# VH-VL binders against q6dbn1: the designs that were tried, part 11

Target 1, 243 residues: q6dbn1
Amino acid sequence: MRCISCREEYLPRNAGTCKECYVEAGETEEELKREIDDLKAKVAFLRLSSSLDHGTSSTSRSFTDVVLIASEDNAGSPPIPAHKSVLVSRSPVFKAMLENEMEESLSGTIKISDVSYDALRTFVYYLYTAEACLDEQMACDLLVMSEKYQVKHLKSYCERFLVTKLSPDNSLMTYAFAHQHNAKHVLDAALSQIVENMDKLTKREEYMELVEKDPRLIVEIYEAYLSKQVNTAAGGTSTSKTS
Key: E = the ipSAE of ESMFold2; O = the ipSAE of OpenDDE; V2 = 0.75 times the mean of E and O plus 0.25 times the DockQ between their complexes.

## First folded at step 6 (VH-VL; framework fv_socazolimab)

Design c20
Fold by ESMFold2-Fast, scan of step 6:
Structure c20 (fold): chain C 243 residues (1-243), chain A 121 residues (1-121), chain B 109 residues (1-109)
Amino acid sequence: as target 1 above (243 residues)
Amino acid sequence: EVQLVESGAEVKKPGSSVKVSCKASGGTFSSYAISWVRQAPGQGLEWMGRIIPIFGTANYAQKFQGRVTITADESTSTAYMELSSLRSEDTAVYYCARSPLRYYKYGMDVWGQGTTVTVSS
Amino acid sequence: QSALTQPASVSGSLGQSVTISCTGSSSDVGGYNYVSWYQQHPGKAPNLMIYDVSKRSGVSNRFSGSKSGNTASLTISGLQAEDEADYYCSSYTSSSTYVFGGGTKLTVL
């Protein structure tokens, strides 16, 4: 499991697992950890269901009415049970999908491609609890999902996280990723980082690749740099002292 | 978790070409780089090249420059490695492996199962 | 075809410590802090253990990395039977490529 409690940094695939909170991984330990993650998500679901309960004496219909499946490969990952009411209240996209008699509303199954089981589980957990443990890879995956399903607050949360991990070393790659996925907050922060280190821009190995792939993004960097110079000069000349 | 699933074993004639696929299941394809690494029977690991799908550009080890082409199809989340002018010494297990885009210089943290390519007459 | 030099084999007894070296040049190991270590069991794909001097989450505290000049080292303390495997170092290069070491077979006696 991804964990932000100890604030230790690891590679994104293995990042977020708190060494002090979790045992070192083995095959059996990885299986148990996955079961613990699933149980925590189910407990969070039960807590939310209890909070929304009418308090009636009737047997509670807290049973799930939809399942989400990670990727098109149905052989590997368990389905994630959920409530349509939670999904539609948290996402306008799920609302359109489930309330307008779309195929997903009729079948009770939502297939989500290009996301890992862990990312999908964390996304659903966020829809129920408004909480998610992020590492850099999870933040990227959830950023893309939050854009696709229009979960505004999760997108903001992921962008804030990614901004805290910006460095001169990763700023160009972060800029390209943010540009592709309309992550304006991360885009602006990465652009500022690049502009503040313009003397190093052409020394970055990624610079040549970006010039070849999409020179317009490089032009945008130079335009931002020029704009900053102009605004700095204009701001200085606008300073007046009368006393 | 991100899984990389490679295409099945191939048997090829000398002088032909082979194209191996690597399908990424789960994960945002644009958030990582894909490398191809081969291992001949009883030999060590040999890095062939890398593609960064978001840039569409590939870097190749000098030994393979001109014979290898690495491509990516973001719509199917699939990376490809095509090796031409096959020789018997190209017999090996071919792995695809991913690196997180922001940390691609640090190595590959998720690997495919490997595709055996046998070059024989 | 490997640019980095590793010993072909190393051995150690249960509970002992063993160190595997990886020597390159200023254009790879010496020029960057992007050295990684991979463990490979027979018939399996490699598993990333160490990047530079940092350990991957979930990897035993018994594994540690270090680097001095053009030489990186992997140290395994408290050897266990399951540590028996092939170990490969890898480094980023000035040509924006990767190079692997020749590999080291660890035998636990």
Scores: ipSAE 0.218, ipTM 0.631, lowest interface PAE 4.8, mean pLDDT 79

Design c21
Fold by ESMFold2-Fast, scan of step 6:
Structure c21 (fold): chain C 243 residues (1-243), chain A 121 residues (1-121), chain B 109 residues (1-109)
Amino acid sequence: as target 1 above (243 residues)
Amino acid sequence: EVQLVESGAEVKKPGSSVKVSCKASGGTFSSYAISWVRQAPGQGLEWMGRIIPIFGTANYAQKFQGRVTITADESTSTAYMELSSLRSEDTAVYYCARSPLRYYKWAMDVWGQGTTVTVSS
Amino acid sequence: QSALTQPASVSGSLGQSVTISCTGSSSDVGGYNYVSWYQQHPGKAPNLMIYDVSKRSGVSNRFSGSKSGNTASLTISGLQAEDEADYYCSSYTSSSTYVFGGGTKLTVL
């Protein structure tokens, strides 16, 4: 093939230009490719990685600098690709881990205990997009992760969801769970539900188990009930429901 | 998804004891209960007992009271079932199974692969 | 503790429906809505099919559960060859324990 500009002959299929013109075009193409790669990384950082969301997994992985692994080293779970910059900006715990921990920082691998692949993937998706699709199990798992990694907005989101699923039937279990994981909004809502149904408290299957495990939690329930009754009986003409 | 991985097969002599482990991965250990269920060869499922890790307390089927002890270690997300005074009729596959405390009220939705315990003289 | 009563076996033809009963007392099946159904293929761990009497655990809508008094029922419609398995009911009890039924072997003709 001959160069169409300077008419020097070159090997076939090499862009039909002279070596010097071809080199200049190649340098421009390389710069554009680098800019495209940078833009792809920025899009993955700021917005949904459709590969993480839908399981295609190619685009985001090419530009990630850390992987998260669910639970144990013998699990068949695939690693979840992420960007250190996203983790650091969204979680002070990841910031401390990646800035000061040699193992995670140098290996590019973070092992997360007591979490399913689906929960970890949803957690990572939330860090990128501020969105998560919840059911009760996912809300519990993400609540625990949000407390551990200090992602306050996700914790509040999970707590609001769990409050909508609260019933007399699950209130004592929910109370114990919320107490263990420092979920104050869920704890307060569960306690309120229990207090409104005090006549059923000692008839709950969970009551004796909670008495054995942590009697202080039961004392707190009775203290809350007593406080509510005293405030209802005294304190002006304010109307309060008993049922 | 939560996964339960049980310890390997055991061969025991009559009168001894066996301790089977069940390591949970992929879920918040405090958000579910773990039951132990056995199945003798060609027979049905028999519930032995459960532990609720968040409460640290276990409940047992009356048939196994005094012979079975179920424990949990939250730091390793592992539940244990110890059966003492083994007899030949204790030869069975022993399963651990998970019940999410607030979603599937006591239904066992995830099961371990089972541990074969053979009691022979 | 009272055992839950299931028929030892049941059979049906491809495409037909079968119903498996599970009978207890007011201290288990009759007293609570915590009845579950499990499918077990030979050599495998049980798989949860139905929980809370009638809720499906991600399984085909061909499986349905119900309860009347002290008897719970599992109905499988549009029988397929892969439905051939052992089926167990389970219920929570007034002693805060669980009890299984004796199991039913389903044969698909």
Scores: ipSAE 0.170, ipTM 0.608, lowest interface PAE 5.1, mean pLDDT 80

Design c22 (at its last look DockQ between E and O 0.72; V2 from the best seeds 0.00; counts 0 for: pae E 3.2 > 2)
Fold by ESMFold2, look of step 7:
Structure c22 (fold): chain C 243 residues (1-243), chain A 121 residues (1-121), chain B 109 residues (1-109)
Amino acid sequence: as target 1 above (243 residues)
Amino acid sequence: EVQLVESGAEVKKPGSSVKVSCKASGGTFSSYAISWVRQAPGQGLEWMGRIIPIFGTANYAQKFQGRVTITADESTSTAYMELSSLRSEDTAVYYCARSPLRYYKWGFDYWGQGTTVTVSS
Amino acid sequence: QSALTQPASVSGSLGQSVTISCTGSSSDVGGYNYVSWYQQHPGKAPNLMIYDVSKRSGVSNRFSGSKSGNTASLTISGLQAEDEADYYCSSYTSSSTYVFGGGTKLTVL
């Protein structure tokens, strides 16, 4: 009997597919399931809330009704037109800002400090597309913005990028940054790298800087280290009395 | 786009001090390390020191130890370099430069425009 | 009087390759692999070209870095007129400081 997929002969009890082709199909199925879950999350993020759609006229034929301005960039940065419905659908912070009669809602202008035009444009693009072109610095900038505006999908995206760039050499600095900005996934990945390399990293100048910054962070590192040592120490218990 | 904007040119007398500022516009200041590098007319580059703002600590080149102080203000995204007891040989262009926090040992990827400090009577 | 030694000048013709060396102690070059290279045109700030053996984003593929023992090298292939500039190496030292080489003037003939 021949396999219908690879046309190789196999044992009669295999229903038209050899064992090797069946295993490969199963692994491909798992990859497709993961991709489907990722696409479902992206679709959920991109959904506009119909209960939040308050038909407001926009400027020009584009129907945009708000502009964002990188106010701390150099003079002359262009405004970025956007839709309030998109902003409120993606961010509880924009929702609170724009659904009240606050300065931003009435003026139709949102000024954002401490962001470059390129970072703000990339951030707004992400709110519309769930895509961003990242490098390590842009990922840090967007992670901070995503925390400020509570855009969880973008925060996760930035965190996954930073984890792919994680190494033992940058783990202590990454840990400090992630802790300061509440980036739990990056924090946990950096922590794992630190505990796997404790004997080298505790002698680095960065480690001493971390001790001086906040000793509680060192306690977290050592608690994780001790937990790893307990898990790797497979031992019975035999006690003796001392006098 | 990240910009490092330094304060304007200074003319100082010997024995005085100068304080140069470096405003980091755009981006996350806590993700930087900031260094100061000077260049006397017709001469090479001299690293003076750096600060890592997330830690608030500074390191200095031996040549400048005791005369230079480098600080940072996270609320304004600004680093400062103060050089005291000025001499005529301190006449130079003073650059601020940044490196990414996670790779702070790997060099300086953005530079300010430079601040000319002239020490003369 | 830098602890990193560079040649004072180097010359090359259009289209040729040139190599600029940077030699120091094992604590500056050989023991700590954070040598970086900067290009500086007259009246401008230095520009980072290479950190360690990695090319900075946006820098031409004609620029490459290497290291062996206590010597780091910057190689510029396919030499062009705009490559004429001063070039500096720097290293992160065991004393947690940076040091720059004295600089090399590249002349394109």
Scores: ipSAE 0.446, ipTM 0.748, lowest interface PAE 3.2, mean pLDDT 82
Fold by OpenDDE, look of step 7:
Structure c22 (fold): chain C 243 residues (1-243), chain A 121 residues (1-121), chain B 109 residues (1-109)
Amino acid sequence: as target 1 above (243 residues)
Amino acid sequence: EVQLVESGAEVKKPGSSVKVSCKASGGTFSSYAISWVRQAPGQGLEWMGRIIPIFGTANYAQKFQGRVTITADESTSTAYMELSSLRSEDTAVYYCARSPLRYYKWGFDYWGQGTTVTVSS
Amino acid sequence: QSALTQPASVSGSLGQSVTISCTGSSSDVGGYNYVSWYQQHPGKAPNLMIYDVSKRSGVSNRFSGSKSGNTASLTISGLQAEDEADYYCSSYTSSSTYVFGGGTKLTVL
């Protein structure tokens, strides 16, 4: 029989496709499912809770009613105009800030501390578009902002990006960073990387620093390491009994 | 914009101490390591030490060991460098510089404007 | 810690290419890929040009970094007048410290 997909001859035991094409199709299906989920999440994020039919894509500076400022030392960074309605819809923290009689709601100015102008600009842009160009630094900055302002969609986006940048060289510091900013996905991924490279990483400066300053993290690392070792040992004993 | 703003110029007597501050803005302070680098007049750059604020740990160049203390206050995003037992040879511009925490070994991406410390009798 | 060795000065004509060497040891330049290059104009703070031996930090593609053995190199192609400055190499060390080169003055002729 000929495979419907690759037109190669395959053994009749397969339901219309060769084994290879079936596997490939499965992988593609999984990838598409992920993409669909991501798109759904993006659409959900961009839905404005308020009846304001203002097109989600309008980064229009027109009719802005709030400005965000990156630092108190405003000597050089321009304010970033935004719409309260957008901020409130994307962040529970902004909602709380702007719905109350706080200075921010009255003045129309929100001061954002400990953030660069570029990061703040990118953050605001994301609130309108659910898109951001990330490097590692920007991802870290936006992750922190997303945590502070409870923008879950952005946090997840940043975490995913950071996980792709994990290496043995940065795993310990990334692990510490993840702990500090409650980045669970990054934390888990970093921990996995650390456990796989324990022989090398325990010799690094970063490890010694953690031992000294945050031994709790070291304990967590070793617990994970031991767990992996035990599981590996248990798996090895089960295969030997069946021969 | 990312900025490291250092404290003003200092004139000190030999044997005294100087404390220079470096306030970081435009970034997450905890995501960076802060180093201090000095430059004597007409001379090259000399690394003094580094702190990782998250850990509160500092490393120093051997030359300055026991005489320099680097600290950081995360609440104010400010790093400090204190140099004691000042000598005329300590006359220099002192720079703070930051490194991304994940790659703090790779270099210094932003620098302060420098603080001139003059040690004179 | 001994400073990394750089030539005291290099010169090149406009449009030409120059290379600045930075020689260390197996404990610094030769041991790690943690070499960075800085440009410093008179009266200004240093600016990061290259990190991780060859990665550019927001600078022109005229600047490139490389390493062979214990020697790192900064190459500046298509020299411009604005390139006239002091250049410093730096490396992370096995002692968990940084070391700088002595600096190289680049003159554009």
Scores: ipSAE 0.124, ipTM 0.682, lowest interface PAE 3.1, mean pLDDT 87
Fold by ESMFold2-Fast, scan of step 6:
Structure c22 (fold): chain C 243 residues (1-243), chain A 121 residues (1-121), chain B 109 residues (1-109)
Amino acid sequence: as target 1 above (243 residues)
Amino acid sequence: EVQLVESGAEVKKPGSSVKVSCKASGGTFSSYAISWVRQAPGQGLEWMGRIIPIFGTANYAQKFQGRVTITADESTSTAYMELSSLRSEDTAVYYCARSPLRYYKWGFDYWGQGTTVTVSS
Amino acid sequence: QSALTQPASVSGSLGQSVTISCTGSSSDVGGYNYVSWYQQHPGKAPNLMIYDVSKRSGVSNRFSGSKSGNTASLTISGLQAEDEADYYCSSYTSSSTYVFGGGTKLTVL
């Protein structure tokens, strides 16, 4: 393969050799730089989340000391092997669970209810790699799991995904879901959408369901609206002279 | 991954009631709505009602208003549909069907296997 | 709620295209972009194929949806034997309910 380093001319008629080698090398370099930056960010996240009590860094699953089981109805799902050190460093809840003399600590088995095997597998993969592939269902599932196990970065990642999919048509349901699961970033974004469309609030089918189920959510919407009206006005009123 | 598992077949007498269950797994129960849709033998699909579990509130088709009650139990991730004053015309397969909470108006992405309810003397 | 009107049956040969219509009113199909299409094989639960004009993930590119006024349409191109099934349209309504079409039996010849 001849490239820019050879003594070939860079003419359009000769584009199949040195010019294409040069372009390909440039594109490969940019791809590799992006991959290196992404891996650096993931490694930095993993390092910041790791306990300094462990003097060695094992990224392999060799010598796993715990298994996680998705507790689905009629479940025959395979156990997911993991390292206690990884779980403990990423989740205060797993830390508490595994440091107490609980069944999980003694048996080396953690049963996680109300999750699918795929959601649990993705959650564990995230604890090791800081990566998760999200769709609407997985984002909701991992958001709930990240709140339950207090995995703050995963929670933020899921919230960013859900905010990207926010629209006026889904804002009321997004608000209700976010409120239920203490998802502040999604909650604030949904409130902004609702407040921008306040003239339509009482005309939404979902409005009466919120009023019936949890009137406090409606109160919070009106409070946010009133706060916006007050804060939109400039911080001073200099027109108090009427003579 | 996502599954809706319905209770077993029922044979009921006219005038009685039936309660069908739908156990949801593979997804966060608060992240979706559950509808009930029935299909009489050789006939089309007929929507009966919807519940949004995080609210516990249900909406019903006019035809079933007063006869159907849809409930949900978040602790067991189970939705229920109770149909009272059964008639022979209520003989059908009853499906539960799921909609993502944020997109519930757009349709039903997962369905239960169906529960056959036969109303006969 | 108004029921949606579909042809009772349509037929096409292998490799051809067919279109199934679904006609409602301004309080359902005409008033909202919330039309969905379901495929049902005998003895099975319905399977979501299309919501609005978007395809469900994993559904063949041969299936497409469109809507004009009070009529939504499902088009299936390059007909295959496995496409033989009943097809139902559904729409959200101004009463916060859903209505289904009567269903269309597709026969692949």
Scores: ipSAE 0.649, ipTM 0.823, lowest interface PAE 1.8, mean pLDDT 81
ESMFold2 (binder alone), look of step 7: mean pLDDT 87; pTM 0.911

Design c3
Fold by ESMFold2-Fast, scan of step 6:
Structure c3 (fold): chain C 243 residues (1-243), chain A 121 residues (1-121), chain B 109 residues (1-109)
Amino acid sequence: as target 1 above (243 residues)
Amino acid sequence: EVQLVESGAEVKKPGSSVKVSCKASGGTFSSYAISWVRQAPGQGLEWMGRIIPIFGTANYAQKFQGRVTITADESTSTAYMELSSLRSEDTAVYYCARHPLRYYKWGMDVWGQGTTVTVSS
Amino acid sequence: QSALTQPASVSGSLGQSVTISCTGSSSDVGGYNYVSWYQQHPGKAPNLMIYDVSKRSGVSNRFSGSKSGNTASLTISGLQAEDEADYYCSSYTSSSTYVFGGGTKLTVL
């Protein structure tokens, strides 16, 4: 018989796969089991906090004291219960908001615009656990939220993730996004990649769009390129008496 | 996840114009691009154009150039598609769809429910 | 007419594999690695299955994409009843636009 994955011959005892593919499948399954166990531990942590509050045999309002809503359309998204003490301890913006009685919702509800339910839930999860699962969309959403609510470590984490997804094909859009949201680490990485590929800059489809939208960003790119040229022209050997 | 909610069905007369809205719920509006795709009854998908909100610029399929205008309002996270000089051949379901973060060349991973536009005299 | 050529229909039996082709030119499928595949059930919006030629959008490992020259292919292995739908390919073009194929109706026998 042949392996259904790689079409190599295999023994029947290997359940229709060659030895190498069988081992590979086992390794993937073990990785997934570890991830499931990790997720169960995180869920148990959150559940333990909720169960402790419910142990008082109280009704609504006994385990959380604030609710966050992701969208302006309240009917479209379930509310996210939370503790004011956690929000205040993790975010100076929430601290300022919740210490000002006039900025609190009459019903103890905080409405957060321009975020998805998943992004808000992941953000709140991070405030409780210091952990977040990122893809490109989530990283950008959480980067913007971390800037707005001043959660520095989450912002740094999101920026590092976005830098790993940087390519010549997305560098101009990444640069514009980073500039708009004050993401300096991502901005610097995108700018470096653009400068390394300057011969292709004017051939990018996004180039003229950026020139029209905000020519100042284009000027910054050319200034960075000129700075690199000056260093190259100086022979690449630099000792400076001043910063 | 990001959701796109389109405006309700429209019935228009030939020669008029229609403006369909697409409200993005959740997500940073500047982190994605929005395309408009239509489908006439029993026909295939036809791409009309896209807008990149962070740049405020739109690009259109040649067939629709001069008749279609795509705009975006970042303050309301809403994209619009206006089609003018309507004819019976414009009767179709109009979809808005999102291109993921920072790269509009990727496929459209989130779609609106579709808006039926009927052009009838 | 659609810019990309797909067969109008394809059929397969439960558990079988089927392949749907999508043929363009050097200014679209052949020139870029930005081919996407969409599944559409009657009365529903399309659902992204594959992007960047071969990357799955959270769908089953039964779905795979590939490209050779000007032709991209979607392969569905272990065919199931719920796979019966219309499938559309699309590609980014040299004019910074998108084009769709004419669509393929998959029938599960």
Scores: ipSAE 0.360, ipTM 0.673, lowest interface PAE 3.6, mean pLDDT 80

Design c4
Fold by ESMFold2-Fast, scan of step 6:
Structure c4 (fold): chain C 243 residues (1-243), chain A 121 residues (1-121), chain B 109 residues (1-109)
Amino acid sequence: as target 1 above (243 residues)
Amino acid sequence: EVQLVESGAEVKKPGSSVKVSCKASGGTFSSYAISWVRQAPGQGLEWMGRIIPIFGTANYAQKFQGRVTITADESTSTAYMELSSLRSEDTAVYYCARVPLRYYKWGMDVWGQGTTVTVSS
Amino acid sequence: QSALTQPASVSGSLGQSVTISCTGSSSDVGGYNYVSWYQQHPGKAPNLMIYDVSKRSGVSNRFSGSKSGNTASLTISGLQAEDEADYYCSSYTSSSTYVFGGGTKLTVL
């Protein structure tokens, strides 16, 4: 059996975890799920309209009016054909880019630097289908891309995936990555994981790197830990005498 | 197709410095750490150091501490390796390679084509 | 220099299996599950084949990794001509660095 909210299998001994996921998700997650379903319906309509030709089964092959290139410096990456109407409807950044008299609008070519062909292709596929196959690297790449192009539902999807892959071994670097890319959901989950393993924090090799680069991140960890201690304390600030 | 594109071959005199660049082309720069690895002709691989671009923090192998400096420029998605006080023994192919940030202790999954540095008078 | 011990060369016949060992200490191979294997053809950059026990996506099922104590092993089954290459192991260390093995030249007979 899977948890409804996170879609992960749970054991009977961990039934409370799925309830916590469901309760924490709240009405906001239901709204996001409905938004995703609405986008799927809209995308299905766009797919149908662009693939009405006899023998055509792919939207990317039917009457495209723009191409995306992962990197102009990389001759090994083929251009990805797309429809301006789809890009504009799914991304405010593409809308601004393509509706203004800019190079991308005039040339019909959008150059996206510092993304892999696979990440760009998966990103474009998501814009059309609201579906993406994620592993951890793809989730990170698409999270960065979804923030840059302001694709809120994809960012949320990537964040939920990354949260399922949190461990004590990756939580500190995940926290730093999430902080860098304003990934609030991943940030909070990583912080919780770090706080639960607080006794090991200063023994991580990554700890000194974060202290050197951005001490504020470490301060935020200690502040979260102190907040948890205050909330957990029996009888407030008095020394616990529970025996 | 993800690629790390390194700068061209260099011929340097003993005592000089060399700075090799590594441009992430078709790859996401901010989600990775960048390592530098060298290989002398007919010899094995030797790790020199790594940088985490989003932090700007670098770690070096003890052998190269004090001679090597690794930097990164996120705006151009380019990492640099500068090796000073060059000796004939520094003649090698220098590779940059990326490592997933969340698992930087694991393997280097994408490698540059290598930059040949020859040190001769 | 390399800190990890690999045999300088191994050989095997087409269709047979070969195993390459990589021996370190408790401060690298024995202490961490972060052993990687790289294949290098002449004149080419190394290619990541395996990290720890897990294979890199897209690598043939003929390649497998294992580890016991201070020794990691790469096993190549059903040897093909294109498997002829240099193989390097690499491990994370207690000094927060990486070390490579000396490399093993695989000859397919």
Scores: ipSAE 0.012, ipTM 0.540, lowest interface PAE 8.2, mean pLDDT 78

